# Designs tried in a protein design chat: VH-VL binders against Laminin subunit gamma-3 (Lamc3). Part 34

Target 1, 177 residues: Laminin subunit gamma-3 (Lamc3), of Mus musculus (Mouse) (q9r0b6r508to684)
Amino acid sequence: HIRSDFRHGAGGWQIRSMGVSKRPLQWSQSGLLLGLRGGEELSAPKKFLGDQRLSYGQPVILTLQVPPGGSPPPIQLRLEGAGLALSLRPSSLPSPQDTRQPRRVQLQFLLQETSEEAESPLPTFHFQRLLSNLTALSIWTSGQGPGHSGQVLLCEVQLTSAWPQRELAPPASWVET
Key: E = the ipSAE of ESMFold2; O = the ipSAE of ESMFold2 at other seeds; V2 = 0.75 times the mean of E and O plus 0.25 times the DockQ between their complexes.

## First folded at step 23 (VH-VL; framework fv_ivicentamab_arm2)

Design z2 (from v4 with heavy chain F103L; at its last look DockQ between E and O 0.74; V2 from the best seeds 0.72)
Fold by ESMFold2, look of step 23:
Structure z2 (fold): chain C 177 residues (1-177), chain A 119 residues (1-119), chain B 110 residues (1-110)
Amino acid sequence: as target 1 above (177 residues)
Amino acid sequence: EVQLVESGGGLVQPGGSLRLSCAASGFTVSRYYMNWVRQAPGKGLEWVSFISSGGSTYYASWAKGRFTISRDNSKNTLYLQMNSLRAEDTAVYYCAREGRSWLEAFDIWGQGTLVTVSS
Amino acid sequence: AYDMTQSPSTLSASVGDRVTITCQASQSIGSWLAWYQQKPGKAPKLLIHKASSLESGVPSRFKGSGSGTEFTLTISSLQPDDFATYYCQQYYSFENVDHAFGGGTKVEIK
């Protein structure tokens, strides 16, 4: 598995925008502030990129901390690789929780054609082709404008591998921050 | 042609049960978030329940524990199992597709099926 | 809670009038608001998504605007086909199914 849990910093995540931006990520021990402006995305560090075909058919899991009375905003996981681009919406959502309480929410984005937001005319396995040379993995979300009850934090991002943990040790190139 | 067709409505006594079906054609149900929306006679629209593409389910607070949304991917069909029915559940029940991007809202609706709960 | 409140509940108008319908969300929903038209005995029809994006095949006299907590649907030069009930709907929060639709606005011939 490849993880960013933000316990020791922003983990190499950056705000990506139309041009050069000076806006820094707001980070805490509890996570990254998930309050993006229009045209902004959270861009993943290099450890999430490259050849990620072992994650095909597996989820990317986002863990959020949601304040009382608030809700996770709409989120897209955006992928670029091998000259292709895709957007995903969550395929799996957590069991319902009391929204009047602070809570952890996990959203799962299945890395498979069934989770794509738009059908593509590209041939079979184009998702796997994209994952063979992943050049960007980013998180887009709706902004938190006036009237929000509080801030939503991104607490963890996990890219899941098909290799069972019990059978093999994680690859030596993994970083967990 | 993209189409949704509801069926299974009818007259039922309070405390009874009914299962609604929504047959989809022209698209694959399991690739979309699918919804049930109801409308009591002379009243407004009320979101009842949805199922995500991965099978996660959510309900209006008044439906939780009584209604169950499900789907059968081999039949390309969405269901709503309604138990412990009450007079206030009398409504036309619509199924609706949420667009491939949630940016598109509920883009396809069925014509609805009437459920009447009365002794 | 992401409750939608819609006004007015009923509106009397004549062909050619400019009609404005308002929705308010109890918390910010950004631009994640849809407008639907419904005629008697028919299913709702999506008119506008993302607050201001017109659906294909919907006449250009329909215009949506607003963001955050306040939204409007405007019909320029009302036509006979436009006498119907209109609903707004938040689709920002997947956790908040209750009260996601506004109460509706019935546009009636004067």
Scores: ipSAE 0.766, ipTM 0.879, lowest interface PAE 0.8, mean pLDDT 85
Fold by ESMFold2 at other seeds, look of step 23:
Structure z2 (fold): chain C 177 residues (1-177), chain A 119 residues (1-119), chain B 110 residues (1-110)
Amino acid sequence: as target 1 above (177 residues)
Amino acid sequence: EVQLVESGGGLVQPGGSLRLSCAASGFTVSRYYMNWVRQAPGKGLEWVSFISSGGSTYYASWAKGRFTISRDNSKNTLYLQMNSLRAEDTAVYYCAREGRSWLEAFDIWGQGTLVTVSS
Amino acid sequence: AYDMTQSPSTLSASVGDRVTITCQASQSIGSWLAWYQQKPGKAPKLLIHKASSLESGVPSRFKGSGSGTEFTLTISSLQPDDFATYYCQQYYSFENVDHAFGGGTKVEIK
């Protein structure tokens, strides 16, 4: 599995924007603030990218911290790779919880054609082709700055793999020997 | 060619049970969020329940514990099992498809099936 | 809670009138609001999604506007086919099924 949990910093996550200006990401050991402005998305670091075909048919899992009375905003997971782009909606939602209490919420995005948001025609095996050279993984939310959708934190991002020991095989080291 | 057709409504006594069916054609039901919405005679729309593409379920607070949403992917059919029915459950029950783009809401509706709960 | 309230409950109008219907959310829902039209004995029909985007085949006289907590549906020149009941719906929060639809606005001929 590949994870960011923010215990040692923002983990290489950054704000990606269509605009010119860059702004710093707000993070803590409790998570990243989901207070994105229009045209912004939260972009994953390199460890989530590259050849991720072992994650096909597996979920990306977002863990959120939601304040009392608030709700997770609508969230889109955007993938780019091998000249393709896809957007995903959550496939699985948590069991219902008491919304009057602060709570952790997990959203799952199954990396499979059934999770795609659009019905546009695409080549056979396009999802697997995209994952063979993933160049971007981004989180887009409908949040409208501070104070509009509450203070929702992104606490963990996990990319699930069918072969969970993939990270223990150091391919660059072995290739050079 | 995209259609939803509800069936299984009828007259039941209070405390009874009924299972509604929603047959889908022209699309695969498991690729969408699917919904039940009801409308009591002369009243407004009331969201009852939904099931996500991955099978996660949510209910209105008054339905939780009494109603169960499910689907059978091999039959391309959505279900609503209704137990412990009460007079206030009398309504037309619609099934509805949530548009696959997160920019859309309920884009396809069935014709509805009437459930009457009366002694 | 993401409760929708809608006004007026009933509206009398003549062909050619400009008609405005409002919805209010108890908390911000951004632009995640839909408008539906329902005629007697028929299922609802989606008119507008994302607060202001018209569905395919919906006449341009329908206009949605607003964001956050206040939303309007405007019919710029009411036609005979527009006498119906209109509902708003929040689809921002998946956790809040209760009261996601507004109470409805019946548009009647004057």
Scores: ipSAE 0.674, ipTM 0.841, lowest interface PAE 1.4, mean pLDDT 84
ESMFold2 (binder alone), look of step 23: mean pLDDT 90; pTM 0.933

Design z3 (from v4 with heavy chain S101N; at its last look DockQ between E and O 0.66; V2 from the best seeds 0.75)
Fold by ESMFold2, look of step 23:
Structure z3 (fold): chain C 177 residues (1-177), chain A 119 residues (1-119), chain B 110 residues (1-110)
Amino acid sequence: as target 1 above (177 residues)
Amino acid sequence: EVQLVESGGGLVQPGGSLRLSCAASGFTVSRYYMNWVRQAPGKGLEWVSFISSGGSTYYASWAKGRFTISRDNSKNTLYLQMNSLRAEDTAVYYCAREGRNWFEAFDIWGQGTLVTVSS
Amino acid sequence: AYDMTQSPSTLSASVGDRVTITCQASQSIGSWLAWYQQKPGKAPKLLIHKASSLESGVPSRFKGSGSGTEFTLTISSLQPDDFATYYCQQYYSFENVDHAFGGGTKVEIK
């Protein structure tokens, strides 16, 4: 798995925006603030990028902290790679919780064609091609402004892998033919 | 042609059960959030439940524990199992598709099926 | 809670009138508001999504505006086909679905 949990800083995440201007992330021990301005996205560090084909058919999981009376905002996961760009919506939502309490919420974005926000037909194998050279992974959201029971924080981002690493078995003695 | 067709409505006694079906054509239901919305006679629209593309389910507070949304992807069909029906559940029940983009609201509706809880 | 309040409940108007319908949210929903039109015996029809984006095939006399907590649907010149009931709906929050639709505004001939 590849993970950012923000316990020790912003984890290499940055605000991605149009133009040259750069705004620092608002970070706390509880997570990153999801108060983005128009044209801004949260951009993932390099560890999420490159060849991520082992994550095809697996989710990206966002863990949010939601204040009492609030709600997770609409969120897109945006991917760029191999000259392609895609946007995803959450495939899976948490079990219902009491919204009068502060709570942790997990949103899952399945890295598969069923999560795409584009209509068919699409190029054959385009999703897997995109993942073979992922050049950007970013989060867009329309969060609520200040003054509503608090703020929504991004507490963790996890990219799930289908094939966990395994140790090689020790060599065995054998006779060659 | 994109279309939703509800069926399974009818007359039922209080405490009874019905299962509503919503057959989809022209699109694949598993790519979309799918919804049930009801309308009591002479009243407004009331959201009942939805199922996400990944199968997560949510319900209005009054429906939780009595109604169950589900789908059969091999039949491209959405269901609403309604148990412990009450007179106040009398309504036209619509199924509705939320656009693949979370931003598009309910873009496709069925014509509805009438559920009457009486006698 | 993300409760929608819609006003007026009933509106009498003549062909050619400018009609304005108001919808308020109990908390900010950004621009995540839809407008639907419903005629008697028919399913609702989506008119506007994202507060101001006109659905394909909807006449340009329909205009949506607003953001945050206050939204309006305006019909610039009412036509005979526009006598119907109109509903707003928040689709910002999936968790608090009760009262996601406004109570409706019936636009009837004066």
Scores: ipSAE 0.766, ipTM 0.877, lowest interface PAE 0.9, mean pLDDT 85
Fold by ESMFold2 at other seeds, look of step 23:
Structure z3 (fold): chain C 177 residues (1-177), chain A 119 residues (1-119), chain B 110 residues (1-110)
Amino acid sequence: as target 1 above (177 residues)
Amino acid sequence: EVQLVESGGGLVQPGGSLRLSCAASGFTVSRYYMNWVRQAPGKGLEWVSFISSGGSTYYASWAKGRFTISRDNSKNTLYLQMNSLRAEDTAVYYCAREGRNWFEAFDIWGQGTLVTVSS
Amino acid sequence: AYDMTQSPSTLSASVGDRVTITCQASQSIGSWLAWYQQKPGKAPKLLIHKASSLESGVPSRFKGSGSGTEFTLTISSLQPDDFATYYCQQYYSFENVDHAFGGGTKVEIK
């Protein structure tokens, strides 16, 4: 599994708007604030990118902290790779919870064609091709206007793999001096 | 041609049960959020229940415990099992699909099936 | 809760009139509001999603506006085909389906 849990900082996540943005993330021990402006999204660090074909058919899991009386906002997971782009909506939702309480919510985005926000037809095998060279993984969320009931935090992002996560290749050989 | 066709409505006494079916054609139900919406005679629309593409289910508070949404992917069919029916459950029941283009709302509706609960 | 309130419940209008229908959400729903048209004996038809995006085949005289808690559906130059009941619906929150539809506005010929 590849994971960001934000216990020690923003984990390499950045706000991106039409390219690189200098606006800092609002971070706390409890997570990243999901209060994005129009045209902004949270972009994932390099560990989520590259060849992620082992995650095909597996979920990306977002864990949110939702304030009392609030709700998770609409969220898209956006992927770019191998010259392709696509967006996903949550495929699986948590069991119903008491919305009068603060709560943790997990949204699952199945990395499979059934989660895409585009209506067919799409190129055959496009999802697997995209995952062979993933160049961006981003979280877009609807902005809330003034007077929303509270702030939703992103507490964890997990990219799930079908196989046990392998260690990195052994360090490059060195020459004794 | 994308189509939804409800069936299984009818007359039932209070306390009875019915199972509604919604047969889909022209698309695969498991790729969409699917919904039940009802309308009492002369009244407005009321969201009853939905099932996500991954199979997660949610209900209006008044339906929870009495109604069960489900689907059979091999038959491309959505169901609503209704138990402990009451007079106020009398309504036309529609199934509806939520679109897959930037969270498009309910873009396809069936023609509805009438459920009448009376003694 | 994300309850929708719709007004007016009924209005009378003539062909050519401008008609405005209002929906209010109990909390901000951003732009996640849909408008439906329903004629007697027929299923509802989606007119507008995301507050202002017209569905394919919907005449341009229909316009949705608003964001946050206040939304309007405007019909410029009402046509005979537009006499129907209109509903708004929030689809921001998956957790709160109760009262997600407004109560409806019946547009009648004067």
Scores: ipSAE 0.790, ipTM 0.885, lowest interface PAE 0.8, mean pLDDT 86
ESMFold2 (binder alone), look of step 23: mean pLDDT 90; pTM 0.931

Design z4 (from v4 with light chain K50R; at its last look DockQ between E and O 0.64; V2 from the best seeds 0.73)
Fold by ESMFold2 at other seeds, look of step 23:
Structure z4 (fold): chain C 177 residues (1-177), chain A 119 residues (1-119), chain B 110 residues (1-110)
Amino acid sequence: as target 1 above (177 residues)
Amino acid sequence: EVQLVESGGGLVQPGGSLRLSCAASGFTVSRYYMNWVRQAPGKGLEWVSFISSGGSTYYASWAKGRFTISRDNSKNTLYLQMNSLRAEDTAVYYCAREGRSWFEAFDIWGQGTLVTVSS
Amino acid sequence: AYDMTQSPSTLSASVGDRVTITCQASQSIGSWLAWYQQKPGKAPKLLIHRASSLESGVPSRFKGSGSGTEFTLTISSLQPDDFATYYCQQYYSFENVDHAFGGGTKVEIK
């Protein structure tokens, strides 16, 4: 799995803007503040990019901290790769929780055609082609809006892989020649 | 043509059960958030329940524990199982598709099926 | 929670009138507000999503406006086909299903 948990900083995440200067993310040990301005996205660091075909059919999981009386903002996961672009909506939502309490919320974005925001599904191989050379993974949110006090934080991003270790293979260093 | 058709409504006694069906055509139901909305005679619209594309379910507080939303992807059909029915559950029940983007709302509705709860 | 209230409950108008219907959310829903039209015995029809975006095929005399907690549906010149009941709906919060629709506004012929 590939993770950012934000305990030690913004984890290489940056605000991506359309032709404007970058501004610093607001973070704490509890997570990143989801207070984006219009036209901004949270852009993932390099460890999430490249060949991610093993994550096809697996979720990207966002863990949020939501204040009492608040709600997760609208969130879209945006992917670019191999000259293609996709947007995803959450496929899975948490079990219902008491919204009068502070709470952790996990949103799952299945990396599969069923999560795409396009109405007509494309052939399954277009998604896998995009994942063969992922060049951007971004989170769009509604900006910080008026409402209850307290703010929604992004506490963790996990990219899930279908390739569990099934055997402990010897390191290549002792079998290489 | 994109279409939703509800069925399974009828007269039922208080405390009884009923299962509503919503057959979808022209699109794959599991790619969308799907909803049940009801309307009591002469009254407004009331959101009952939804199921996400991945199968996560949410309910109005008055429905939780009595109503269960589900779907059968092989039949492209949405269901609402209603138990412990009360007179105040008398309504036309609609199924509705939410557009695939969170930017959209309920873009396709069925014509509804009437549920009457009366002794 | 994210409760919607809608006013007026009924209004009387003539063909050609400008008609205004309002909805208020109990806390900010940004622009995540939809408007529906419903005629007797028929299913609701989506008119506007995201507060101000017209659905395809909806006449341009319908206009949605507002953001945050206050929203307005305006019909600039009422036509005979527009006598119906109108509902607003929040779809910002997936956690709040209760009271997500406004109570409705019946637009009647004067």
Scores: ipSAE 0.757, ipTM 0.868, lowest interface PAE 0.8, mean pLDDT 85
Fold by ESMFold2, look of step 23:
Structure z4 (fold): chain C 177 residues (1-177), chain A 119 residues (1-119), chain B 110 residues (1-110)
Amino acid sequence: as target 1 above (177 residues)
Amino acid sequence: EVQLVESGGGLVQPGGSLRLSCAASGFTVSRYYMNWVRQAPGKGLEWVSFISSGGSTYYASWAKGRFTISRDNSKNTLYLQMNSLRAEDTAVYYCAREGRSWFEAFDIWGQGTLVTVSS
Amino acid sequence: AYDMTQSPSTLSASVGDRVTITCQASQSIGSWLAWYQQKPGKAPKLLIHRASSLESGVPSRFKGSGSGTEFTLTISSLQPDDFATYYCQQYYSFENVDHAFGGGTKVEIK
């Protein structure tokens, strides 16, 4: 598994935007703030990129911290690789929780054609070709509901592999510089 | 042609059960979020439940514990099992497809099936 | 809670009139609002998604606007085919299924 947990900084994640200069991420001990401006995405560090074909048919898992009375915003996972670009919506959602409590929410984005947001007339095996040379993995979110206790935070991103390493220790977090 | 066809409605006494079916054609049901929406006679639309493409389920608070959404991907069919029915459950029940993108709303609806709960 | 409130419940109008229907959300839903048209005895039909994006084949006299908590559907010149009931729906929060549709606005012949 490849993982960012954000307890010690932004983990090498950056705001990526078209036509504007990059601005710093906001983070806390509880995670990254998901307050993006129009045209902005949270872009993953290099450890998520490259040849990720072992993750085909497996999920990317986002763990969010949601304040009482709030709700996770709509979230899109964007992938670029091998000259292709795709967008995914969550395939799996958590079991229902008491929304009046602060809570952790996991959204799963299955890395398979069934999770693509738009039907596209792409070449056969386009998803696997994209994953053979993944050049970007990004998170877009459209809005924040007004919460009584705060904003929605991104607490963890995990890229799941079909043949994960047997080693005990998870990957180290990156600190934003 | 993309189409949804509901069936299984009818007359039932309070406390009874029914299972509604929604047969899909022209698309694969497991690629979409699928929904049940009801409408009491002369009243407005009410979102009942949905099932995500990966099989996660959510319900209106009044339906939870009484209604169960499910699907059979081999039959390309969505179901709503309704138990402990009450008079206020009398409505036309629609199934609806949410578009592939989270940005789209319910783009395809069935014709509806009437459920009447009365003594 | 992400409850939708719609007004008016009934609206009388004549062919050619400009008609405005409003919806309020109990919390911000960004632009994640849909508008549906329903004629008697028929299933609802999607008109607008993402607050202002017109579905294919929907006449351009229909316009959606608003964001956050306040939204409007405007019919710029009412046609005979437009006498129907209109509903808004939030689809921002997957956790909040209750009261996701507005109560509806019946547009009737004056």
Scores: ipSAE 0.761, ipTM 0.875, lowest interface PAE 0.8, mean pLDDT 85
ESMFold2 (binder alone), look of step 23: mean pLDDT 90; pTM 0.934

Design z5 (from v4 with heavy chain G99A; at its last look DockQ between E and O 0.56; V2 from the best seeds 0.72)
Fold by ESMFold2 at other seeds, look of step 23:
Structure z5 (fold): chain C 177 residues (1-177), chain A 119 residues (1-119), chain B 110 residues (1-110)
Amino acid sequence: as target 1 above (177 residues)
Amino acid sequence: EVQLVESGGGLVQPGGSLRLSCAASGFTVSRYYMNWVRQAPGKGLEWVSFISSGGSTYYASWAKGRFTISRDNSKNTLYLQMNSLRAEDTAVYYCAREARSWFEAFDIWGQGTLVTVSS
Amino acid sequence: AYDMTQSPSTLSASVGDRVTITCQASQSIGSWLAWYQQKPGKAPKLLIHKASSLESGVPSRFKGSGSGTEFTLTISSLQPDDFATYYCQQYYSFENVDHAFGGGTKVEIK
């Protein structure tokens, strides 16, 4: 598994705005403030990138801290790699919780075609090809920040890998052939 | 053609049970968030329940414990199991698809099936 | 909670009139609001998503505006085909299914 928990800083995560300069992240020991402006995304450090084919069919898990009376904002996970780009919405949501209490919420983004937001046909095995050389992993929210997103913290990001759970791994040659 | 067709509505006595079906065609139901919405005669729309693409379920507070949303991916069909029915559950029940792109609204609706709960 | 309140409940207007329908959210929902049109005996039809984006095939006389907690649907020149009931819906919060739809506005043509 590859993880950022933000206990000791922003963990190499940065705001990517496509502008001329990066806006500094707001951070606390409980997590990153999830209050992005229009056109901004939260960009992952290098440890999440590169060859991540072992994560195919596994989730990216976001852990959020949500204040009483608030809600997790709409979140999109964006991936770029091997000259491809795609976007995901959460596939799995937590069991219902008492929203009157502060709470931890986990959103799961399954790295599989069923989670893709695009309807257009894509090349065969495109998801695995993208994961063979992942060049960006980023978190997007609404272009006009959601109402309570400034109070919602990103506490952990985990990229799940099949190899830590299994003694054998999918062969790379199968993916290419 | 993308289409949703509800079935299974009818007359039922208070305390009874009924299972609604929603057959999907032209798309794969497991790729979408799927919803049940109801409308009592002469009244407004009321969101009942949804199931995420990964199978997570949520319910209106008044439906929890009585209603169960589910799907059968091999039949491309959504279900609503309704138990302990009451007169106030009398409504047209619609199934609806949530568009895939960034939490879009309900872009495809069925024509609905009427459930009447009466002695 | 993310409750939607819609007004007016009923509106009477003539062909050619400008019609405005309002929705209020109990907490900010950003731009995550939809508008639906429903004609008698028919399923609802999505008109506008993301507060202001028209669905394909929806006439340009329909306009959505607003963000945060206050939203409007405007019909710039009412047509006979626009006799219907209109609903707003928040789709910001997956945790809040209760009261996600506004109560509806019935538009009656004189």
Scores: ipSAE 0.741, ipTM 0.867, lowest interface PAE 1.0, mean pLDDT 85
Fold by ESMFold2, look of step 23:
Structure z5 (fold): chain C 177 residues (1-177), chain A 119 residues (1-119), chain B 110 residues (1-110)
Amino acid sequence: as target 1 above (177 residues)
Amino acid sequence: EVQLVESGGGLVQPGGSLRLSCAASGFTVSRYYMNWVRQAPGKGLEWVSFISSGGSTYYASWAKGRFTISRDNSKNTLYLQMNSLRAEDTAVYYCAREARSWFEAFDIWGQGTLVTVSS
Amino acid sequence: AYDMTQSPSTLSASVGDRVTITCQASQSIGSWLAWYQQKPGKAPKLLIHKASSLESGVPSRFKGSGSGTEFTLTISSLQPDDFATYYCQQYYSFENVDHAFGGGTKVEIK
């Protein structure tokens, strides 16, 4: 799994407009503020990029902190790779919660054709080709207008891998290093 | 041709149950958020429930615990199980597709099926 | 809570009139508002998405405007085909299904 939890900073995430970062992120010890302006996206650091084919058919999971009376804004996950581009909508949503309370909300974006926003889905190999050399992974959110009850924070981003995680350290070789 | 067709409506006594079906053609339901919307005679539209593309479900507060949205992807069909029916549940029930792009709203509607809850 | 309220409930007009229908959201919904037209005995038909974007095949006399908490549907010159009931709908919040549609505006012939 590849993860940013934002407890100790912006984790290498940047606000980008047309692929260029000029504006600093608004960060707190509780997470990143999702107050993006038009044309802006949260762009992921290099650890999320490159060959991510092991994440095909697995989710990207966003964890949000939502204030009482508020709601997660509309969010897209945007991917670029191998000369292709895709936008994804959340595939899975959390179990319903009491919206009068502050709460953690997880949105899942399945990295599979069923999550694409295109009306005519591309062939499966195109999605996997994109993941073979992922050059951008970014988050777009709807802007907050006047009259919203509070601000939503991004607390964690996880890119899920299909291969099993090692439970123990790798077996020692013939000689301990 | 993209189409939604509801069925399963009818007359039911208070406390009874009905299962509504919504057969889809021309598109794959598992790629879309799918919705139930009802309209009491002479009244406005009321959002009942939705199911996300990944199968997550949400309900209006008055429906929670009594109504269950589900789908069968192999039959390309959306369902609404309605239990403990009351006179207030009398309405035409529509299924509606939410467009693929989140920016677009409910782009395809069925013609509706009438549910009447009366003694 | 992202409740929609709609006014007026009923509007009497003549062919050629300019009519205006208003929706208010209890909290900001950005531009995540749709307008539907419904004729008697028929399912609703999507007219406008994202507050101001006309659906394909919708006549240009229909105009949507607004953002945040206040939204307007305007029919610039009412035609006989436009006598119907109109509904707004928020689709900003997936958590708040209750009262997502406005109460409706019935546009009737004078």
Scores: ipSAE 0.796, ipTM 0.893, lowest interface PAE 0.7, mean pLDDT 86
ESMFold2 (binder alone), look of step 23: mean pLDDT 90; pTM 0.926

